# VH-VL binders against Peptidoglycan editing factor PgeF (pgeF), part 40

Target 1, 264 residues: Peptidoglycan editing factor PgeF (pgeF), of Synechocystis sp. (p74606)
Amino acid sequence: MTMGDDLWGWQNINGSPYLTCALLAPWPHAFFTRAFYPQLPEQLITYLDPQGKAFRVKQVHGDVTLTATEIGQTPLAPDSTHPPADGIISDAPHQGVWVASADCTPVLIGDLIGKRVAAIHAGWRGTKARIVPKTIDKFLALGSELKDLRVALGPAIAGEVYQVDPWVALEVGQSVQAVQKLATEEQQWDHLSTMVNPPVLPDAEPEKYRLDVRRINQLQLLELGFAQEQIAVAPHCTFQMEELFFSYRRTHTKEVQWSGIVSY
Below, E stands for the ipSAE of ESMFold2; O stands for the ipSAE of OpenDDE; V2 stands for 0.75 times the mean of E and O plus 0.25 times the DockQ between their complexes.

## First folded at step 17 (VH-VL; framework fv_canakinumab)

Design w2 (from q5 with heavy chain N35H I50V; at its last look DockQ between E and O 0.86; V2 from the best seeds 0.00; counts 0 for: pae E 2.2 > 2)
Fold by OpenDDE, look of step 17:
Structure w2 (fold): chain C 264 residues (1-264), chain A 122 residues (1-122), chain B 107 residues (1-107)
Amino acid sequence: as target 1 above (264 residues)
Amino acid sequence: QVQLVESGGGVVQPGRSLRLSCAASGFTFSSYTMHWVRQAPGKGLEWVAVIWYDGSEKYYADSVKGRFTISRDNSKNTLYLQMNGLRAEDTAVYYCARDRGYPEDTNYFDIWGQGTLVTVSS
Amino acid sequence: EIVLTQSPDFQSVTPKEKVTITCRASQSISSYLHWYQQKPDQSPKLLIKYASQSFSGVPSRFSGSGSGTDFTLTINSLEAEDAAAYYCHQSYSLPLTFGPGTKVDIK
């Protein structure tokens, strides 16, 4: 059981469920489910803030986070109407920032004092590249204080069912500074697999492992100085809860759910 | 010039193995997801397999699953297709193709090789 | 898997005439439909990406339209060099699939 499991609640719009987190209660926000497909942020924003403007980016599994202002200043990704990035930070009221995901970890952030919010797409590649810590650094650079930030890691594929190659598990694990500082890979594997709520689990198949990407993100945040009470991790698995979520690992289709948060 | 060149095709008996190679040049091979697509004589195109740009994931058509293995060596700019347990129905020209998708995404094939013929016959 | 069908299978066309090829998906694939041209003894070449976007270097006489399940490739004025097979391809889901192809000959 992860911290913040009791902070999660279900809401609905016309019978369609979506997930919210109590840590982000000050802000309109939603981890939407498959029930809202194929609606886009421009439509979904109306459910959260009728005056809100939706911001999204072309997700590329990288480590770049843009402000709403920067989105308008950044060249578009090829074959896209949006610039390439995997995180968005608001910079004015009534801005809804959005990320799409199936199995990747959607991260929503709110600043209690600075009033900025963020949405981050954190797959294992972005996580490896420490996109969440980098986004936090951007918050701080913009005047936020760490103690005022609240982070919610939304529905994603659970570590128990996310099979990866050993090198993926190790490289993602090494994105945690405490792990990287260990002298040998053997020590790193041992730490990743034996710590409380281990981010790396064995697999029934030889030369395969299970990876908990949300746990890695949580560890990264804790290393930055976040208190456990500032971080909520959803217990929901997009792979296992097929009635509520899309999962690429399960169906290998293009369907995604959207996660968004609106500044005020 | 961006180019893909397949090799390794030939005539083999059923049940035998063959390994195809695809040499990439003119672009950063390690940045692109790659595919194998085949075409039986006088027939249409059939997708065979995909491998992510970093080799982290592989997927196969049901017709070849368990028999074929897609792999890549980014240091050599080469894509491979290990074909085991070959069958007559595997007879085809095999193309390697570059995907223009981002990581963990499949899009369109903008570059194709010239193809290499694999003939499985007794 | 998503099944793609094409119509017609074959057509013989006089130069300068308009050619229309249809591709239908067994389920919605949004705009993840692409068109390829393959001339005899040659590799396929990309013509249209994402239903309606022309690929670089493709003559303006080629165009694509459609979304969801029904797609169309149009050659506005057929040239002799356009004699080829044309395939639609979906990238919406794995396994990736192609249409059976449409052969266009010059009358």
Scores: ipSAE 0.864, ipTM 0.928, lowest interface PAE 0.6, mean pLDDT 96
Fold by ESMFold2, look of step 17:
Structure w2 (fold): chain C 264 residues (1-264), chain A 122 residues (1-122), chain B 107 residues (1-107)
Amino acid sequence: as target 1 above (264 residues)
Amino acid sequence: QVQLVESGGGVVQPGRSLRLSCAASGFTFSSYTMHWVRQAPGKGLEWVAVIWYDGSEKYYADSVKGRFTISRDNSKNTLYLQMNGLRAEDTAVYYCARDRGYPEDTNYFDIWGQGTLVTVSS
Amino acid sequence: EIVLTQSPDFQSVTPKEKVTITCRASQSISSYLHWYQQKPDQSPKLLIKYASQSFSGVPSRFSGSGSGTDFTLTINSLEAEDAAAYYCHQSYSLPLTFGPGTKVDIK
């Protein structure tokens, strides 16, 4: 788990702050803040690569990752000008891949050797469905090697404030193989709540729990064989850091921030 | 043949409970977020509650918080509203409504039921 | 919560004439505003989604416009069957809210 602030840097454009991650230094990238709203990826990409083309999808909280080419081949989502998916992998240079978030985890991935990049929207539903491991499998199928991948889990709602129903916490927790293999739900709950840096925390309200979705995604990556040094986890909470981030849990409004990474 | 049919309305004394049901047919119920909307006699529309397509999150109007519980059974294609501690001001026609939005993406209501009347009086 | 107001409360309109109904939000709701028609003794029916997009099967005489805080529903040539109550509805923020309605009657 990489929580050090040495990996995360604040940058500024015209007084508007955004985050970068040292693991992704080879690629133009950003986890933008609310200060850039209402700018869209088509505008934001000019800060990263003025000649780049922005790719985005209609996020549906699912487990599908599309290549930039596949976006043009996939039917549009209802009421949208984009196909339904929650992740994008580049397949040519100068492609910016983008996801929106307001509590869900934005995940940016770079391949140091294969040059491919990805952006993933990983909420608890996509995490339960293992969108991040499925996207890693797609990198491997395209010729990437695990050792060359660098993964940054960006600002999201923190586990200590993310109240959920018990079945949500359990089903997301079961997406971790070590948990899923336990014989009983009692054992699964115990494991999720007592492991080092537990992804499930108690809540004061009866029949509620708190869930750390970034921690679950980190556990999934570690089980795939990633070294700790290949994974950066942002310590930033979109709910608690109101001045910097929109949070759907906090306001129940539609505003989002964008995160993106550009291939070269 | 896309339909929503409410049931369970009736006349009840203040302080008592009712459970409304909304039976869905002709579409994949588990793909849709669902709402309850009510209309007091001769009055306008009032949003009551929402439940996401998978049952994961529920939200309520302030006027009903703590008394009403929205729920769904996707295996039975049925939406429910448990109404406890009923008051005279809860007297209304109750509609179930289908939302074309995804989680955290509430939108318009494209399909409405015909409604079921709840009357709270002594 | 976001308050929606509608104007006018009531219109009595000669057939074939234009009807204009306004809806104002207490804060910006972008284009997350929808219009419903409710005929007497019927459930509401969607007319316009996202401020200006006609729903499937809605006659072309119905149109919507606006964004931010000010929105308009227009019936370009009123027909007798259009006598109904009309409601705006915002889906920008929970709790969801409706306008108080505008009753349109035929002369």
Scores: ipSAE 0.625, ipTM 0.849, lowest interface PAE 2.2, mean pLDDT 94
ESMFold2 (binder alone), look of step 17: mean pLDDT 93; pTM 0.954

Design w3 (from q5 with heavy chain Y108W I111P; at its last look DockQ between E and O 0.85; V2 from the best seeds 0.00; counts 0 for: pae E 4.2 > 2)
Fold by ESMFold2, look of step 17:
Structure w3 (fold): chain C 264 residues (1-264), chain A 122 residues (1-122), chain B 107 residues (1-107)
Amino acid sequence: as target 1 above (264 residues)
Amino acid sequence: QVQLVESGGGVVQPGRSLRLSCAASGFTFSSYTMNWVRQAPGKGLEWVAIIWYDGSEKYYADSVKGRFTISRDNSKNTLYLQMNGLRAEDTAVYYCARDRGYPEDTNWFDPWGQGTLVTVSS
Amino acid sequence: EIVLTQSPDFQSVTPKEKVTITCRASQSISSYLHWYQQKPDQSPKLLIKYASQSFSGVPSRFSGSGSGTDFTLTINSLEAEDAAAYYCHQSYSLPLTFGPGTKVDIK
């Protein structure tokens, strides 16, 4: 029932399904499912580019995106073999950039002309901090043009099942400039709840709301000047599609799936 | 010097309420997820509740759901446990403990406070 | 809920002898299993994190092993100050749970 269904294709490797997005067809990429666990990006990249090198970070639910070069120059996170960040941009050919998720939105980006690619881990905290717009700014600073970018928002927890406290819904909603500019919180709530395809939904519990983090990220991109045709939003819900995806909200366990894209 | 100090324990009758506090010092309190753990006299450890570092999510043991509320005030470096509808089986020493997990992760507990005794008795 | 069991409930052990305490999880918890020591009238103290990693300042006679469902805490040569209760704790899944404890005394 969404416009994005034409853009999303299931692929298969030895009985294990994964998703691809038509907007990203020029680049080897995948939103892998739970079927690939416990494989890591260093193994998974061989399905996409046997000559590629995998890059990943220690995700901290923040707003930092590093280039592949900056990863080697950034101090490691405490008790980790990776630097802290939540996004990666390629800066040479044959670089695979990867993020893990289990409800948070994996975002893959390609530049049709500049050839750079990115992967972003966008949970509600990173979305509130505008990690996706900040990554777009980094593309532009590196010489990319906005019209050449293609963005895919992958499988994540759907708004209709993502129960949150009111302050979470409001503060994430305020990351949309049109909302932030409104004079009162009442106006902000009204806007978030009544716009077309609202990112904030009511919950059966009186002091709870439901939040569509993918929709908020989409709104942020549209405000930057992206055309609708440059953005694909997966309809897939990691919470509801248990056979295909791990979900932290569903099980409260540590398993994740990986999403990645490789530069050429 | 990293330290956790609980307070607010005492003797109360069944059905009454009590509020525990845990004062934190020597570390950036707002960077850490926090837990309450209790120990009934002569018994083992029982996890009670957890609250994420920013207060965004809270989870409870089944034995206390609907009766206890965990909260925090990061500006005061203080963790709280509101205990309503107290029962005899809630009698325990209550410890606060710092979770050493990264954001949205759970790991080992270090340090623990000294504990505060709650006695629910007619 | 993941249930942890411990064996034995109680051990009385001659000094310098080896102590072995087991913890069993009702389902796999990978290596998200931690061990605590609680001496009389004291708060628990962390000994072993992630099944086998010694915490800072813990004597070398303490070691941990295992993964999945079966875990072991070993005291290779018991000292008098090791008389305490020992608890395992899983951090794999909410709700978090502890084992029921093992009390170790000196013979």
Scores: ipSAE 0.362, ipTM 0.743, lowest interface PAE 4.2, mean pLDDT 93
Fold by OpenDDE, look of step 17:
Structure w3 (fold): chain C 264 residues (1-264), chain A 122 residues (1-122), chain B 107 residues (1-107)
Amino acid sequence: as target 1 above (264 residues)
Amino acid sequence: QVQLVESGGGVVQPGRSLRLSCAASGFTFSSYTMNWVRQAPGKGLEWVAIIWYDGSEKYYADSVKGRFTISRDNSKNTLYLQMNGLRAEDTAVYYCARDRGYPEDTNWFDPWGQGTLVTVSS
Amino acid sequence: EIVLTQSPDFQSVTPKEKVTITCRASQSISSYLHWYQQKPDQSPKLLIKYASQSFSGVPSRFSGSGSGTDFTLTINSLEAEDAAAYYCHQSYSLPLTFGPGTKVDIK
């Protein structure tokens, strides 16, 4: 059981379910499910804020977060109508910021005082690159205070079923500063596998491991000084809950669900 | 100029092994997902395997799963296909092809190598 | 897997005539359909990406259309050099799959 399990609730629009987090209650937000496919943020925003404008980016599994203003100023990705990035921060009211995901971790952030919100796409690569900490740094640079931020890590592939190669598990694990500071890889493996709610689990197959990307993101946040009460981690697994979520690892198709939050 | 050059093809008996190589040049090899595609004589194209740009994931066609292994050495700008337990039906020209999807995405193939012929016969 | 079919299998065409090749997917693949040209004893070359986007260097007489399950490659005015096999390819899901190909000959 992860921290904040009791903070998650199901809503519905015309019988189609979507997930919300109590930590983000001040803001219209949604972790949408496969039931809303193939609707895009420009359509989905109407369910959250009829006056809202939707912002999204061309996700590239990197570590770049753009403000809504910067999106309009950044060159477009090749063959795309959006600039390349994996995070978005609002900078005015009625801005809905969105990320798409199947198994990757969608992260929504709200600032209780500064009023900015964010959506981050955090796959294992972005997580390795510490996209969430970098986004938090951007919040702070924009005048936010850490204590006022609320973070929700949405539905993603669970650690119990996310099989990866050893080097992936280790490199992602090493994105946690406490792990990186350990002298040997053996110590790092031991720490990653024996801590409470370990982000790395053994696999039945030799030379394979299971990786909990959401747990890594949580650890990164905690290292920044977040209190546990500021972070909610969804217990929902996109791989295992096929009735609700798309999963690339499961079906190897391009369907995604959208996660969004609207500033006010 | 972007170029892919396959090598390692030849004539082998059933049950034997062969290792193909694809040398890449003219682009940042480590940034691209790579594929193997084969074409039996007088037949169409068949996707064989894919490997992510960083080697983190590999996928195979059912016809070769458990027998073939795709790998890459980004420091050498080389893609490999280890083929074990070769069968007559594996006879084909094998192409390496650059995937234009990035990352963890699949798109069109460009460019293709010239191909290397693998003949499996008793 | 997603199965791609093509029609026709073979087409003999007089120069300057219009050629139409159809590719059908067993399920929706959105616009993740690509077309390749393969001339005898050559490797495949990309013609069209994402159903309708012409690849750089491809003559304007080549065009693509369609979405979902039905796609079309059109050669508006066939040139002698266009004698080749044409393959559709889907990148929507693994395993990646190709159509069986359409051979175009010149009369």
Scores: ipSAE 0.854, ipTM 0.922, lowest interface PAE 0.6, mean pLDDT 96
ESMFold2 (binder alone), look of step 17: mean pLDDT 94; pTM 0.958

Design w4 (from q5 with light chain Y92W; at its last look DockQ between E and O 0.90; V2 from the best seeds 0.78)
Fold by ESMFold2, look of step 17:
Structure w4 (fold): chain C 264 residues (1-264), chain A 122 residues (1-122), chain B 107 residues (1-107)
Amino acid sequence: as target 1 above (264 residues)
Amino acid sequence: QVQLVESGGGVVQPGRSLRLSCAASGFTFSSYTMNWVRQAPGKGLEWVAIIWYDGSEKYYADSVKGRFTISRDNSKNTLYLQMNGLRAEDTAVYYCARDRGYPEDTNYFDIWGQGTLVTVSS
Amino acid sequence: EIVLTQSPDFQSVTPKEKVTITCRASQSISSYLHWYQQKPDQSPKLLIKYASQSFSGVPSRFSGSGSGTDFTLTINSLEAEDAAAYYCHQSWSLPLTFGPGTKVDIK
């Protein structure tokens, strides 16, 4: 899908490209590329807000989102200097919230009125566990209104190349309520495979499917009541665009790119 | 007590097959990524294969790709290595090892089995 | 594939003396390097994780250092029970790899 191409802009710092989204224009933000490796959020935030403080977590492919304050109150993950979580919501001005990715979907969120921002790491496990809806619930509990939220789903592995086992495709697909409500697995498979812009695609290998995790997250947001105009989906594939992005599926190394957004 | 116990080793002719098992006890097996590591007599350690905690992905050393298959049965707390097309160079003690990596990650190996010997000779 | 080399291959050391073992990676692996001890006829045991963090129950005479490509395992004041082979292991990238080992004997 090229429908989001007019919302996505390439920027450049000293020859290093990064991506921005027009829906998030009110906030300093970036989906950085591999060109910024090995810089970390504590360095990268200076490109967005020299006064900003970077917040990050130890991503564990779960469904937990912490506020910046809760990060300081949460025990550290084993072997890490950060608490375990996969999403962060700002709770004061000049806070940069950051996630790392190398195929999993980086999701950036801004609240036009409440001014808080979020970054979410949404892999297939977190998507199955509905981390994005749970983060939206946390926005609402903090006083945000759904109509004021803007969501960008950044560069990730594309469904057309993301081979998975059948149980993965089905269980992630069942995180969409319209799918879960269907009476049989046969109906669920049919719905996931034949809807407009299907999130599940066939694979040439028997007993394999292809899964579009960004599309599943988009469907979850639409079911929450988001208008399509509140959601931008990047068409960029981290696996296929080797010059721009690291991909764990492609190289099996720990290199990542960072995506972040800064509150006012 | 936390332990890993390998079994299924033995003497086989080149070209034949063998299936190794690793029985886990004393911990939640389904929470951990697992590895096979081998050691030829008098030689160093060689990583063979890894399988994620839920079986979702598997990876192999180049020397065994296409011949060996790692698998697990979390309901039986057991890790497997199916070894086909065995060669003299596969002669080794085979260890299973528990990986302390986060989901979709790999790090250090904190628990090792005692090993099972595979000998490939005519 | 990341190649690990170790030096020396073999070291015969008087008890109570210091042992130094180096491991070099063919590319940066940050701090994703781990050390194992293997005594004769035993399975490997973890000593050091993440280059410098002692594993639970490891005697304080064992320490690790380094990052990037150059790493060191140190045994301060060698004990007789430390006669073993020592291996480094990188977890930065698949395929996972081990160094070729360093055998340490009592002189």
Scores: ipSAE 0.651, ipTM 0.857, lowest interface PAE 2.0, mean pLDDT 94
Fold by OpenDDE, look of step 17:
Structure w4 (fold): chain C 264 residues (1-264), chain A 122 residues (1-122), chain B 107 residues (1-107)
Amino acid sequence: as target 1 above (264 residues)
Amino acid sequence: QVQLVESGGGVVQPGRSLRLSCAASGFTFSSYTMNWVRQAPGKGLEWVAIIWYDGSEKYYADSVKGRFTISRDNSKNTLYLQMNGLRAEDTAVYYCARDRGYPEDTNYFDIWGQGTLVTVSS
Amino acid sequence: EIVLTQSPDFQSVTPKEKVTITCRASQSISSYLHWYQQKPDQSPKLLIKYASQSFSGVPSRFSGSGSGTDFTLTINSLEAEDAAAYYCHQSWSLPLTFGPGTKVDIK
C-alpha cells in the first residue's frame, strides 16, 4: 500500500482522463495519460493555465535540475532544441514545468510559501543519483523551507512488475543513506527486502529482482526530514494500466505521457 | 580516432558456438549503448541485439533470442556476442555499431566496425 | 515489429541526375527514421538522422524528408561515388528494423 492513496483523483478534459494529487491542489497540475498523446507541453499548458509558459528539457536520466531561467542559459543537448536535464524549477508565476515519462517516476513539487514548483524525471538512474534530494537542496538554496514543500510521485512502473538485475537493485537501494551505512551487502539486501513496503522484491527468475523506484524516492525524501504527510505516492502502474499509460517495458516504443505543474 | 573493430568470425558447423568481440577506441565506451547488426551475403541489414551503456538492459531480435547473448566489458572497451546453436541462416557479416541514443533511448548508429564474417556450414 | 519498405529496389542513374528513394513504415514512427549508405565491401555509413538532419561530413546533395510513415532520401545531383546501397532504419521501437535497401548504380 502506497502513501496517500486517497489523495489521488481523476479529472477529465473532453473525455480524456488525467490524474491529480490533493497535496498539489494549490497548483494547476496534471499527470496526463496516453489519451493526450501526442500533445506536447506547449499545448497541454493551455488546459492548466491559459497564460502559462511551458518549460521542458532534454531528459538524459541524470541528476541535473535547472530553473526556468537557467534553461535559457544552458547549451542545448545534441540533436535537441532543449538543454539536457531531468528536473525543472520555476522562478516566476505562470510557469508550467514538465517532464515526460513512460515507466520512469514523474515527480511534481509545490512550495506553499515560496510558490516555486518543480517537475522531475526520476528513473532508476536519476534516483540512484539522488535527483530528487538534489532538487530539494536547490529549493532550499533558493529560499524554500522543507516544511512548506509538497511532493507527488506520479504513475510509474510498479515495483511488483519492474524486473531488474541484482546490481541495479542494490545500487539504487544504496542511494538510501540508511542502506548505504549498513556494513555488508547482505545486510543491505535484507533491509531493502524486509522493511515496510520494501523497495526490493524477489523475482520468479533466478538472479532477478523487482525494484520499486517510487519507494526509493520516498525513502530518500523521508531521510531529508519530510513528513509522511508531505509525500504522496501514486498507486498507479504504467505497465499494468495499459489503457491509461504508456510503458516502455511493455511495448518498447517511444511513447510517453507528460506531467506538469504550474506556478502562480 | 573513433573506431570499432570486430573479431572472432570464422567457419563453424551448425549447432556450434562462436563468440564475437568488438574492440572500441577513441571514445568513452562506457557512455554508449552498443548494437550488433548483421548482413547475410548479398542481403540487407538486420538488427541483432542491443545492450545499454551500463549493461543494465539487453534486447534481441526474435531470430536470435535464446541463442545469442550480448554483453560488454566496459573496463576493456569491448562488446561481445556469444552465439550458441548456430544455424545456416546465421551466416552473415556481423557489425558492431555505436548507438547515439541517450540512456534508455535508441537512435541512430553513427559508428560502425568493419565487420567480421561468420559462416555456418556443414 | 515495424516493417520498413523501400522503393525502388534498384535504379540505374546518369550522373548529375536527381535520385529519389522512398521508405515507408508499417506504422507511424514520428521522425525516428535514419538513412545509411553502404558501398560494396564497406560498412554502412550514416547519411541522415531523424528523417531530415544531415550527418556530419555528408555532402549537401544528400537530403531527407518525411514524418510519420513516409520518408524520402534525395540525392540532388548524383555523383559517380554515390553508387551504393541505401537503407532506411527506424529506432521508434524494438526490434530495430531496416528497410530492404535500394541499390543505386551509375549508367
Scores: ipSAE 0.840, ipTM 0.915, lowest interface PAE 0.6, mean pLDDT 96
ESMFold2 (binder alone), look of step 17: mean pLDDT 94; pTM 0.958

